# Miniprotein binders against ABC transporter G family member 3 (ABCG3), part 4

Target 1, 243 residues: ABC transporter G family member 3 (ABCG3), of Arabidopsis thaliana (Mouse-ear cress) (q9zuu9r114to356)
Amino acid sequence: IAWKDLTVTMKGKRKYSDKVVKSSNGYAFPGTMTVIMGPAKSGKSTLLRALAGRLPPSAKMYGEVFVNGSKSHMPYGSYGFVERETQLIGSLTVREFLYYSALLQLPGFLFQKRSVVEDAIQAMSLSDYANKLIGGHCYMKGLRSGERRRVSIARELVMRPHILFIDEPLYHLDSVSALLMMVTLKKLASMGCTLVFTIYQSSTEVFGLFDRICLLSNGNTLFFGETLACLQHFSNAGFPCPI

## First folded at step 8 (miniprotein)

Design L23F (from d8d with L23F)
Fold by ESMFold2-Fast, scan of step 8:
Structure L23F (fold): chain B 243 residues (1-243), chain A 87 residues (1-87)
Amino acid sequence: as target 1 above (243 residues)
Amino acid sequence: SPEDLQRLAEKIIELTREVFRAFLLAKQGDPETALRKIEDLERKLQELEDEIGKYSPEEAKRLQDEVEKLREWLEYIRKLIEFLLRE
């Protein structure tokens, strides 16, 4: 996926539209992890949604998005989008939730849906949790934050997307859970998925797993390129690399 | 009491699972029986809502939020079963 001169405006508090993303240029390759990083209100979630074709009706997008060398005409289900906070059905087990999600979204025979569910469970390292209740409501304990986040991503994997957009995959995760999540996503990318996701900030260990960085501040791109090039860019400028 | 609230939570869980089982029944080729089960579940949900409504808003807010989600799933799945009946 590639984008050129991508600008997004949103209706602001004033009558004039605010530019939330300003002339962004970038690309993401199959089998790699490209991260959009920046502080709150930098435009990273808006850029992610623009690339995924999920901007609200109040937004206007200018510029071009290309998939496989053509202007973006992705059929529904060919790419996945994982929200920062995803509502799960706590009354179902992990396997049940993924199976019913497949049943609601995919055409075809029931046996085909079972195979895609088992693939998603394995891809997200959920095998040990597959028969456990998701829980997390009322008096039902259930899965921890890390497992719940993996279930949210697994739900989108059931559709077998070639591109997966994830808004803040590490949101509300402790350091150990965050590292395990990133290792899981790195393995998922290595299996051919194009991953594009947003992160507020990361540890040095997590940062090293990224293939490419798009660094945003107030809608402006401070840097776009490979992780090593990002480190060299800020070193040459005499500033520490934002991590 | 806390025991009563837990019992009501368990009822929400049970009804939610039954709603999805009815949907699976419809997809397996019996949407007529599935719709009758949904109608029975609609009645049971109304009874549950009435019971939860006897508690104060502060005591029952979390249960009321979960019941509202269950009602939304029930309405959505009912429409899907009705769509299958048109086949």
Scores: ipSAE 0.285, ipTM 0.718, lowest interface PAE 3.6, mean pLDDT 80

Design L23I (from d8d with L23I)
Fold by ESMFold2-Fast, scan of step 8:
Structure L23I (fold): chain B 243 residues (1-243), chain A 87 residues (1-87)
Amino acid sequence: as target 1 above (243 residues)
Amino acid sequence: SPEDLQRLAEKIIELTREVFRAILLAKQGDPETALRKIEDLERKLQELEDEIGKYSPEEAKRLQDEVEKLREWLEYIRKLIEFLLRE
């Protein structure tokens, strides 16, 4: 996936248009992790949604998005999108929840749906949690925040997308859970999935796991390129990388 | 012991940081030093895996999983650095 001169304006309930993303250029390759990073209101979530074709009706998009050399019109199921906050069904086990999702979203035979669910469970390192209740209701012991986040990603993996967009995969995670999540996502990418996700900020340890980074500030791209090139670029300029 | 498991998790984080430093060295034109650092980290990871293995599987399952993933990442990085060193 690649984009060129991508500008997003939000007219919404305002009388005047406001540019949220300004002339963004970039790309993401199969099997890699590309991160969009920046402070609150930098435009990172808006850029992610523009790439995924999930902008609200109030938004206008200019520029081009390409998938495999063609202007973007990805059919349902060719990519997945994971929201920052995902609603799960606490009364179901992990396996039941994913199987229910597969039954609603996929055509095909019963045994095929079970196979894709088991694949998603393994890909997200959920095997030991597969028969546990998701929980999250008053007094119900259930999954911790890190495992709940893995379940939300696994739900999208059931559709076997080639590209996975994730809005803040580390949101509400402690440092250890965040590291474990990033290692899981790194392995998922190595198995052929193209990952594009947003992060508010990153520890040095987590930063080292990214392949490419797009640094945004107030809609403007400060840098786009390989993670190591980003670090070298700012070091050569006499400033530490703003991560 | 939760305190010991936390200490082991912190060691995994430090090893991850050291892998990042090795990648940076290779990119800055010192892949030979980077490769030696990766070899040292592979040894340290094996020592950490042995230490984690002394705990019950129930208690240390998550740490064991993360050590295995870090091992796979080290293998990938080693191949990348070796590619830079070829001929």
Scores: ipSAE 0.000, ipTM 0.128, lowest interface PAE 19.2, mean pLDDT 71

Design L23M (from d8d with L23M)
Fold by ESMFold2-Fast, scan of step 8:
Structure L23M (fold): chain B 243 residues (1-243), chain A 87 residues (1-87)
Amino acid sequence: as target 1 above (243 residues)
Amino acid sequence: SPEDLQRLAEKIIELTREVFRAMLLAKQGDPETALRKIEDLERKLQELEDEIGKYSPEEAKRLQDEVEKLREWLEYIRKLIEFLLRE
C-alpha cells in the first residue's frame, strides 16, 4: 500500500474544515510493520482510517491511495481493522467468541472455520486462554488488558486479511505485555501480512522491532522511512529522536 | 444486595450464550428451531429487564449496559435467522 499527498479534513467550527492530516506520503510493504507514531491529536488515527477507507462521513480526503498498484483497490472485506477500544463479548470464552465471529463472517464448512480459529489463537499466543471466559464490566473476572487486545486482533485474523490495520495495539498495556504484543505482531508480519498500526509512544526495545515509521505532529509528517534512518535523521540534525 | 446483582449478571451471561447457540443451530440448517429459541430468549430477556428495573439506576448501571448489549445481539441474530429462513 502506498499513499501520496494525502490530506484529510474534518468539519470544524464555523463550517470551516480543519486539516487533520496534511500532505502525507508513505508506503507499507507485505511482510513488514509500518508504524504511525505521534502524540494525541497528531492525526495518526485519522491517517490510519484514511488508508483503510474507514473515515467518518464528515471527513473529506484528498490525494491518492494505491493498493497493488491500483487506485482504491480495497473493498471492505479485503483487509482487517482493529479499533483502539474494541467491544468483546464477555459472556463467551475466547474460542467461542472467535468461532462465532468466524461463523458470522466466513462461508464454508464448520471444520474449516474451526481450523482458522485455532490458527488465530496460536498466532496471537492465546492457547492458554482459549477456554477462559473473556469477562466484562459486570461482576465477572476475565482476561486482562493484554489478552483482551490479542483477542481483538485474533478476531480480525479469522478473516485471513492480507493487510491488517491496528489502532493503538499497545493501548492500556504494561511494558511486558506490550513487548509480547509487538513480538507476536512481528512474527505475524513475517508470515506475509502487511501490518500498519498507530502508537502513541514506545520503549526503545519495542521501537527497534518496527520496519518503518511515520512520525506525525499536528497533522504534519516529521519523518517517514526506515526505523534506523529515523534515529540517524534526528541525530544528524543535532537533536535526539523525539519519540 | 451485591449477591443478587451478581446472580443477575450470571443470568445475562447464560442468555447471551444461548443466543449464540441459537445462531449456530440456524447455521447448521435448523433456522426454524433457532427462531423459536430466539423468541423464548426474547421473553426471558424481558423478564430479566423487569427484575433489574426494580433496582435504582445507580445500583443497576452496569447490568443495564450489559442487558442493552444482549438486546442488540438478540436483535441482530434474529434478523440473521430470518434472512436464512428466506433462503
Scores: ipSAE 0.306, ipTM 0.726, lowest interface PAE 2.9, mean pLDDT 80

Design L24I (from d8d with L24I)
Fold by ESMFold2-Fast, scan of step 8:
Structure L24I (fold): chain B 243 residues (1-243), chain A 87 residues (1-87)
Amino acid sequence: as target 1 above (243 residues)
Amino acid sequence: SPEDLQRLAEKIIELTREVFRALILAKQGDPETALRKIEDLERKLQELEDEIGKYSPEEAKRLQDEVEKLREWLEYIRKLIEFLLRE
């Protein structure tokens, strides 16, 4: 996936338009992790949604998005998109939830849906949790936040997307859970999935797992390129990389 | 008591699973049997609602929220099964 001169305007307060993303250029390769990083209100989520074709009708997008050599500007994109906050069904086990999600989302035969569910469970390192209740509160105890987040991503994997967009995969995770999540996503990418996701900030260990970074501030791109090049760019300028 | 509330939570979990199992049965080609199971589950859900209703709202508000969600899922799945019967 690649994008050129991508600008997004959204209706602000009292019906004025504001530029949320300003002339963004970038690309993501199959089998790699490309991260959009920046503080709150930098435009991360808006850029991610623009790439996935998930902007609201009130938003205007300028510039181009290319997938496999063709221009893509469809609101009903065929990519997987994982929201920052996903509602799970706590009364179901992981396997049940994924199976029923597949039944509700996919047409076709039941035997095919079982295969994609088992593949998603393996891809997200959920095998040990597959028969556990998802839970969510004191009377329905179950998975911890890290496992719940992996289930949310697995739900999109049952659709077998070749590109997966994830809004803040580390949202509300502690440092250990965040590292485990990133290792899981790195393995998922290595299996052929193209990952593009947003992150507010990361540790040095997590940062080292990224292939490519788009660093945003107030809608502006401060850097786009390989992770190592980002570190050298800021080092040569006399500043540390704003991880 | 906490033990009684835990038991009611477990009943909500099992009824939820049975509702989705009925959906599976309907999708596997037996929507008539699935609808019969949903009707039985509607009765069991009403019994569960009555039992939870014996507790004060302060004690059982989360269970009341969960059982309301279950009723919504049961109504939705019943409509899906009825749709399959019309095909």
Scores: ipSAE 0.069, ipTM 0.548, lowest interface PAE 6.3, mean pLDDT 77

Design L24M (from d8d with L24M)
Fold by ESMFold2-Fast, scan of step 8:
Structure L24M (fold): chain B 243 residues (1-243), chain A 87 residues (1-87)
Amino acid sequence: as target 1 above (243 residues)
Amino acid sequence: SPEDLQRLAEKIIELTREVFRALMLAKQGDPETALRKIEDLERKLQELEDEIGKYSPEEAKRLQDEVEKLREWLEYIRKLIEFLLRE
């Protein structure tokens, strides 16, 4: 996926339109992790939604997005999008939840749906948790935040998307859980998936796992390119990379 | 008592699983039986809501939130089954 001169404006409660993303240029490739990074209100979630074709009706988008060398958007179901906070069904086990999600979202045979569920469980390292209750409701202990986040991503993997957009995959995760999540996502990308996701902040170890970074501040692109080049860019400018 | 509230939570889990089993049955080609099962589950959910309602909001807030979510799922799945019955 590639984008050129992408600008997004949103209308607030007042008459003036505000530019939330300003003239963004970039690309993401199969087999790689491209990260949109920046502080709160930097425009990173808006850019992610613009690339996924999921902007709210109040937003206007200018510029071009190319998928597989075409200006046409991918067919419905080719993109997966994982929200920052997803609703899980605590009364179901991980396998049950993924199976019923597949049943509600996919046409086709039941054996086919079981196969994609098992693939998603394996891809997100959920095998040890597959028969456990998701939990998280009254009187029931269940999965911890790291496992719950992996279940949320696995739900989208059931659709077998070629491009997966994730809004804050590390949200509410401790440093160890965050590292394990990133290792899992890097392995998923290596299997041919194009991963594009947003991150507020990361450790040095996690940052080193990214292939490309789009660094945003107040809608402006401070840097786009390879992760190592980002570190050199800020070093040459005389101050550290804002990670 | 805490044991009573735990038993009610277990009933929410059981009803939730049965609602999704009805969806499975409808998708396997038996939406008529699935709809009858949903109607039975609607009655059981109402009985559960009435029992939870006997507790103060402070004691049963989480159970009330969970049973409300279950009612939304039951309504949604009922509509899907009704759609499958249309020919």
Scores: ipSAE 0.322, ipTM 0.740, lowest interface PAE 3.3, mean pLDDT 79

Design L24W (from d8d with L24W)
Fold by ESMFold2-Fast, scan of step 8:
Formats: sequence, C-alpha cells, structure tokens
Structure L24W (fold): chain B 243 residues (1-243), chain A 87 residues (1-87)
Amino acid sequence: as target 1 above (243 residues)
Amino acid sequence: SPEDLQRLAEKIIELTREVFRALWLAKQGDPETALRKIEDLERKLQELEDEIGKYSPEEAKRLQDEVEKLREWLEYIRKLIEFLLRE
C-alpha cells in the first residue's frame, strides 16, 4: 500500500473545515510493520482510517492511495481494521467467539470456518486460552487485557486480510503484555501480512521491532522512512531521535 | 442481594450462549427449529429483563447494559435466521 499527498479535512464547528492530516506520503509492504507514531491529536487515527477507507461522512480526503500497484479505494470491510477498544462477547469462550464471528462474516462451508478459526488462534498465540471464557462482565473476571487485545486482532484474522490496520495495539497494556503483543505481531507480519498501526510512544525494545515509522505532529509528517534512517536523520540534524 | 445479582449474571451468560447456538443450528440447515428456539429465548429474555428492571440503576447498571447487548444480538440473529428461511 502507498499513499501520495494525502490530506484529510474534518467538518469544523464553524463554517471552515479543519485539516487534520496534511499532505502525507508513505508506503507499507507485505511482511513488514509500519507504525504511525505521534502525540495525542497528531492525526494518527485519522490517517489510519483514511488508508483503511473508514473515514466518517463528515470527512473529505484528497490525494491518492494505491494498493497492489493500482490506484484504489478500499471498500469498507475488504481489509482488516482493529479498533482501539473492541467489544467482545464475555459469555463465549475464545474459540466460540472466533467461530461465531467467522460464521457471521464468511461465506462457504462450515469446515473451512473451523480451519480459519484454528489458524487465527495459533497466529495470535491464544492456544492456551482457546477454551477459556472471555468474561470481563457482570461480576466475573475473565481474560486479562493482553489476551483480550489478541482476541480482538484474531477476530479480524478469521477474514484472512492481506492488510491489517490496528489502532493502538498496545492501548492499556502493561510492559510485559505490550512486548508479547509486538513479538506476536512481528511473527504475523513475517507470514506475509501488511501491518499498519498507530502508537502514542514506545520503549526502545518495541521501537527496534518496527520496519518503518511515520512520525506525525499536528497533522504534519516530521519523518517517514525506515527505523535506522530515522535514527540517522535526527543524529545528522544534531539531535537524538525523539522516539 | 449480591447472590441474586450473581444469579442474574449467570442467566445472561446462559441465554447468550443459547442465542448463538440457535444461529449455529440455522447455519447447519435447520432454520425452522432455530427460529422456534429464538422465539422461546425471546420469552426468557423478556422475563430476565423484567426481573433486572426491578433493581435501581445504581444496583444493576452493569446487568442492564449487558442484557441490552443481549437483546441487540438476539434481534440481529433472528433477522439472519428469517433470511435463511427465505433461501
């Protein structure tokens, strides 16, 4: 996926529309993790939604998005998108939840749906939790935040997306769960998936796992390129990389 | 009482699992039996909603939120089963 001169405007409270993302250029490749990083309200989520074709009706997008070498608009639901907070069904086990999600979303034979579910469970390192109740509702404890987040991503994987957009995969995770999540996503990317996600900030260990970074501030791109190039860029300017 | 609230939570869990089992049954090729099951579950859900409704919002807000989500799932799944009956 690549994008050129991508600008997004949102309906303002006044007559004038606000520019939330300003002339963004970038790309992401299969087998890699590309991260959109920046402070709150830098335009990270808006850029991610623009790439995924999930902007609200109040938004206007200018510029070009290319998929597989062709100028393309991504139809809603053709690619996977994981929200920052995902509603799970606590009354179901992990396997049941993924199976019913596949049953609702996918055409085809039931045996195919079981296979896809088992693949998603393995891909997200959920085998030990597959028969456990999701929980987390009405006076019952359930899966911890890290496992719940992996279930949310696994739900999208049952649709076998080639591109997966994730809004803040580390949201509300402790340090250990965050590292496990990133290692899991790195392995998922290595299987040919194109991963694009947003992160507010990261540890040095997590930063080292990224292939590319798009650094945003107030809608503007401060840097886009490979992780090593980012470090070199700021070093040459007389500053350490701020990430 | 806390024991009563826990019992109601367990009923929400049981009904939720049964609603999704009805969807599975319909997809396996028996949407007529699945619809009858949904109709029985609608009655049971109404009884549960009435019982939860006797509690104040402060006492049972979480139960009220969860039973509303279950109602939405039941209505959605009913529509899917009805669609399958026309195929």
Scores: ipSAE 0.352, ipTM 0.752, lowest interface PAE 3.1, mean pLDDT 79

Design L24Y (from d8d with L24Y)
Fold by ESMFold2-Fast, scan of step 8:
Structure L24Y (fold): chain B 243 residues (1-243), chain A 87 residues (1-87)
Amino acid sequence: as target 1 above (243 residues)
Amino acid sequence: SPEDLQRLAEKIIELTREVFRALYLAKQGDPETALRKIEDLERKLQELEDEIGKYSPEEAKRLQDEVEKLREWLEYIRKLIEFLLRE
């Protein structure tokens, strides 16, 4: 996926329309992790939604998004999008939840849906949790935040998307869970998935796992490129890289 | 009591699992049996709602929230099963 001169305006944010994302340029490749990083109100989620074709009706987008070399409108089922907070069904096991999610969304025979579920469980490192209740309600102990977040991503993987957009995959995760999540996503990308996700901030260890980074501040792109080039860019400017 | 709240939570879990099993049954080609199962589950859910309604406001609210989610899933799945019957 690539984008050029992408500008997004939102009606009714500050009186009339505001430019939330200003002339963004970038790309993401199969097998890689591309991260959109920046503080709150930097335009991270808006850029992510623009790329995924999930802007609200009040938004206007200018510029171009290209998928596989063609100017793209995002058709249903071509991409997966994982919200920052996902509603899970605590009364189901991980396997049951993923299977019923596949059953509701995919056509075809029932046992074809079982294979995509097992693939998603393995891809998200959920094998040890597959038969456990998701939980999280009314005196029911369940999965911890890290496992719940991986289940949320696995739910989208049953649709077998070629591009997966994730809004804040590390949201509300402790440092150990965050590192395990990033290692899992790095492995998923290496299997051919194009990953694009937003992050508020990261540790040094997590930062080193990214292939490309887009640094946003107040809608402006401060940097886009390979992760190592980002460190050099800020050193040359006389500032440490935001990390 | 905590034991009563745990028992009610376990009933919510079992009813939720049965609702999704009914969806599976309907998709396997038996929507008539699935609909009868849903109707039985609707009665059981109403009984559970009535029992929860007798408990204290703070603890009852948490159980009520989970029961409302189950009610919404049950209504949604019932409509899907009814759609399968009409085709």
Scores: ipSAE 0.393, ipTM 0.783, lowest interface PAE 2.7, mean pLDDT 80

Design L25E (from d8d with L25E)
Fold by ESMFold2-Fast, scan of step 8:
Structure L25E (fold): chain B 243 residues (1-243), chain A 87 residues (1-87)
Amino acid sequence: as target 1 above (243 residues)
Amino acid sequence: SPEDLQRLAEKIIELTREVFRALLEAKQGDPETALRKIEDLERKLQELEDEIGKYSPEEAKRLQDEVEKLREWLEYIRKLIEFLLRE
């Protein structure tokens, strides 16, 4: 996927529209992790939604988005989107939830749906949790935030998207859970998935896992490119790396 | 009591599983039997809602939230099964 001069406006306060994303340029490749990073209100989620075609009706998008459908022979719209907070069904086990999600969305025979579920469980490092209740209410214990977040991503993987957009995969995760999440996503990308996701900030270890980074501040792109080039860019300019 | 609230939570879990099993049965080629099961489950859900409703909102808010989610799933799955019957 690539984008050029992408600008997104939202209906602002009073009668004016605010430019939330200003002339963004970038690309993401199969098998890589491209991260949109920046502080609150930098336009990260808006850019991510623009790329995924999930902007609200109040938004207008200018510029171009190119999807690499010609290389995979897959439908160009074959993608998944994981919200920052996903509703799960606490009364089901992980395997049941993913299986019924597949049953509701994926056409085909029962046995084909079972295999995609097992693949998603493996891909998200959920094998040890597959038979546990998701839970999440006071009278029933269940999965913790890190496992719940991986289940949310696994739900989208059941549809076998070739591009996966994730809005803040580390949201509300502790450091250990965050690192496990990033290692899991790095492995998933290595299996051919194009990953594009947003992050507020990262540790040095997590930053090192990214292939490309788009740094946003108040809708403006401070940098786009490979992570090593990002460090070099700010060093050469006399600024410390913003990460 | 905490024991009563836990039993009600367990009932929500089992009804939820039964609703999704009915969906599976309908998709495996028996939507008529699945619809009859959904009708029985609608009755059981109403009984569960009535029982939870005897507690104050402060005592049973989380159970009320969970049973409302179950009602939404049941309505959605009922519509899917009805669609399969029309094919």
Scores: ipSAE 0.393, ipTM 0.790, lowest interface PAE 2.7, mean pLDDT 79

Design L5F (from d8d with L5F)
Fold by ESMFold2-Fast, scan of step 8:
Structure L5F (fold): chain B 243 residues (1-243), chain A 87 residues (1-87)
Amino acid sequence: as target 1 above (243 residues)
Amino acid sequence: SPEDFQRLAEKIIELTREVFRALLLAKQGDPETALRKIEDLERKLQELEDEIGKYSPEEAKRLQDEVEKLREWLEYIRKLIEFLLRE
């Protein structure tokens, strides 16, 4: 996936449009993890939604997004998007939830029942949790935040997207759960998936797992490139690298 | 009471599972039987809502939130099954 001169404007307070993302250029490859990083209100979620075709009606987008040489105007299933906060069905087991999510999302009479769900369970390292109740609000013991986040991602994997956009995959995770999540995502990418996700801030261990970084501040791209090149860029400029 | 709340929570779980099993039955080619099951489940859900409604909102907020979600799922799945019946 690549994007060129991508600008996103949102409705302003007094009829003026605010540029939330300003002339962004970038790309992400199959088998890699590309991270959009920046503080709150840097435009990272807006850029992610623009790439995924999920901007609100009040937004206007300029520039181009390309997938395998074609402009991205596809509303159907080649992309997956995982929200920052996901509604799960606590009364179902992990396997049941993924299976019924597939039934609700797949059209028509011909559906693949078990293999797609089992593939998603395995890809997200959920095998040990597959028969456990998701839980949460019914006086029943449920999954912890790390497992719940992996279930949210697995739900999108059931549709077999070749590009997966994730808004804050480490949101509300402790350091150990965050590292496990990143290792899981790294393995998923190595299987041919193109991963693009947003992160507010990461530890040095997690930062080192990223292939490419798009660093945003106030809608502007401060850096785009390989993780090591980012560290070198800020070191040469005499500024600390945001981690 | 805690024992009653546990029992009610387990009923919500079981009804939720049965609602989704009706969806599966419809997708497997038997939407007529699935609709009849949904109608039976609507009656059972109303009984459950009535029982939970005997408690104040302060006492049973979690159960009320979960049974409301179940009502929404049942209504949504009923509409999907009805759609599958249109030929």
Scores: ipSAE 0.332, ipTM 0.762, lowest interface PAE 3.3, mean pLDDT 79

Design L80E (from d8d with L80E)
Fold by ESMFold2-Fast, scan of step 8:
Structure L80E (fold): chain B 243 residues (1-243), chain A 87 residues (1-87)
Amino acid sequence: as target 1 above (243 residues)
Amino acid sequence: SPEDLQRLAEKIIELTREVFRALLLAKQGDPETALRKIEDLERKLQELEDEIGKYSPEEAKRLQDEVEKLREWLEYIRKEIEFLLRE
């Protein structure tokens, strides 16, 4: 996936339209993790949604997005997109939830859906949790935040997307759970998936796992390129890399 | 009591699982039996909603939210099963 001169405007409170993302350029390759990083209101979620074709009707997009060598008008939901907040069915086990999600979303025979579900469980390191209730009711012990996040990602993997967009995969995770999540996503990328996701902030260990980074501040791109080049860029400018 | 609220939560879990099992039955080739099961589950959901309604809003807010979600799933799955019957 690549994008050129991508600008996104959102309707302001008056007739004025605010530029939320300003002339963004970038690309992401199969088998790699490309991360959009920046503080709250930097435009990172808006950029991610623009790339995934999930902007609200009130938004206007300028510039070009290319997928698989062609100018793309990918329909909403054609690629995997994982929201920051998860909506799961706590009364189902992990396997049941994924299987019924496949049953409702995919065409084809039941045996194919079972295979895709088992693949998703393995890809997200959910085997030990597959037969446990998701939970989340105030009267029922459920999965922890890290496992719930993995289930949300696994639900999208059932569709076998070639590109997976994730909004804040580390949201509400402690440092150890965050590192384990990133290791899981790095392995998922190595299996041929193109991963593009947003992160508010990162530890040094987590940062080292990224292949490419897009640093945003107030809609402006401070840097786009390989992770090692990012460290060089800020070193040459006399500033530490923002985390 | 907290024990009664937990029991009601467990009933919501079981009804939710039964609703999705009815969907699976319909997809496996028996949508007529699946629809009859959905009709029975609609009755059981109403009974559960009535029982939850006997508690104060403060005590039963979470359970009421979960019942509303279950009702939405039940309506959606009923439509899916009805669609299969028309094919």
Scores: ipSAE 0.244, ipTM 0.707, lowest interface PAE 4.4, mean pLDDT 79

Design L80F (from d8d with L80F)
Fold by ESMFold2-Fast, scan of step 8:
Structure L80F (fold): chain B 243 residues (1-243), chain A 87 residues (1-87)
Amino acid sequence: as target 1 above (243 residues)
Amino acid sequence: SPEDLQRLAEKIIELTREVFRALLLAKQGDPETALRKIEDLERKLQELEDEIGKYSPEEAKRLQDEVEKLREWLEYIRKFIEFLLRE
């Protein structure tokens, strides 16, 4: 996936259109992790949604997005999108939840149900939790935040997307759970998935796992490129890299 | 009593599981039987709602929230099964 001069405007409260993302340029490759980083209100979630073709009706997009050499066409069913906060069904086990999610979304899933669900469970390191109730409801404790987040991502993996967009995969995770999540996603990318996701802030250890970074501030791209180049870019400019 | 509230919570969990089992039955090619199961589950959910309604709002808040979610899933899955029957 690649994009050029991508600008996104949102209709303001006073009938004024605000530019949320301003002339963004970038790309992401199969087998790699490309991360959109920035503070609150930097436009990172809006850029992610623009790339995934999931902007709200109130938004206007300008510029070009290319997928497999085709301008502006995101093949339906070829990508997954994981919201920052997702609702799980606590009364189901992890395996049941993934299976029923697939049944509602995927025609003819029955012929491949076991393989696809088991692959998603394995890819997200959920094997030890597969037969456990998700919980977190009806007076029962359930999976911890890190496990719940991995279940949310596994739900999209059941559809076997070539590109996976994740809005804040580390949201509500402690440092140890965040590192485990990033290692899991790095392994997923190495299996051929193109990963694009947003992160508010990162530890040095987590930062080192990224292949490419797009740094945003107030809709403007401060940097786009490989992680090592990012550190060198800010060093040369006399500023520390904002990680 | 706390034991009664726990029993009601367990019923919500089981009804939720049964609703999704009905979805599976419909997808396996028996949407007519699945719809009958949904109708039975709708009746059981109404009975459960009536029992929960006998408790004060403060005592039953968490149960009422979960019942509302279950009712939404039940409506959604019923409509999905009805769609399959038109095919």
Scores: ipSAE 0.237, ipTM 0.693, lowest interface PAE 4.0, mean pLDDT 78

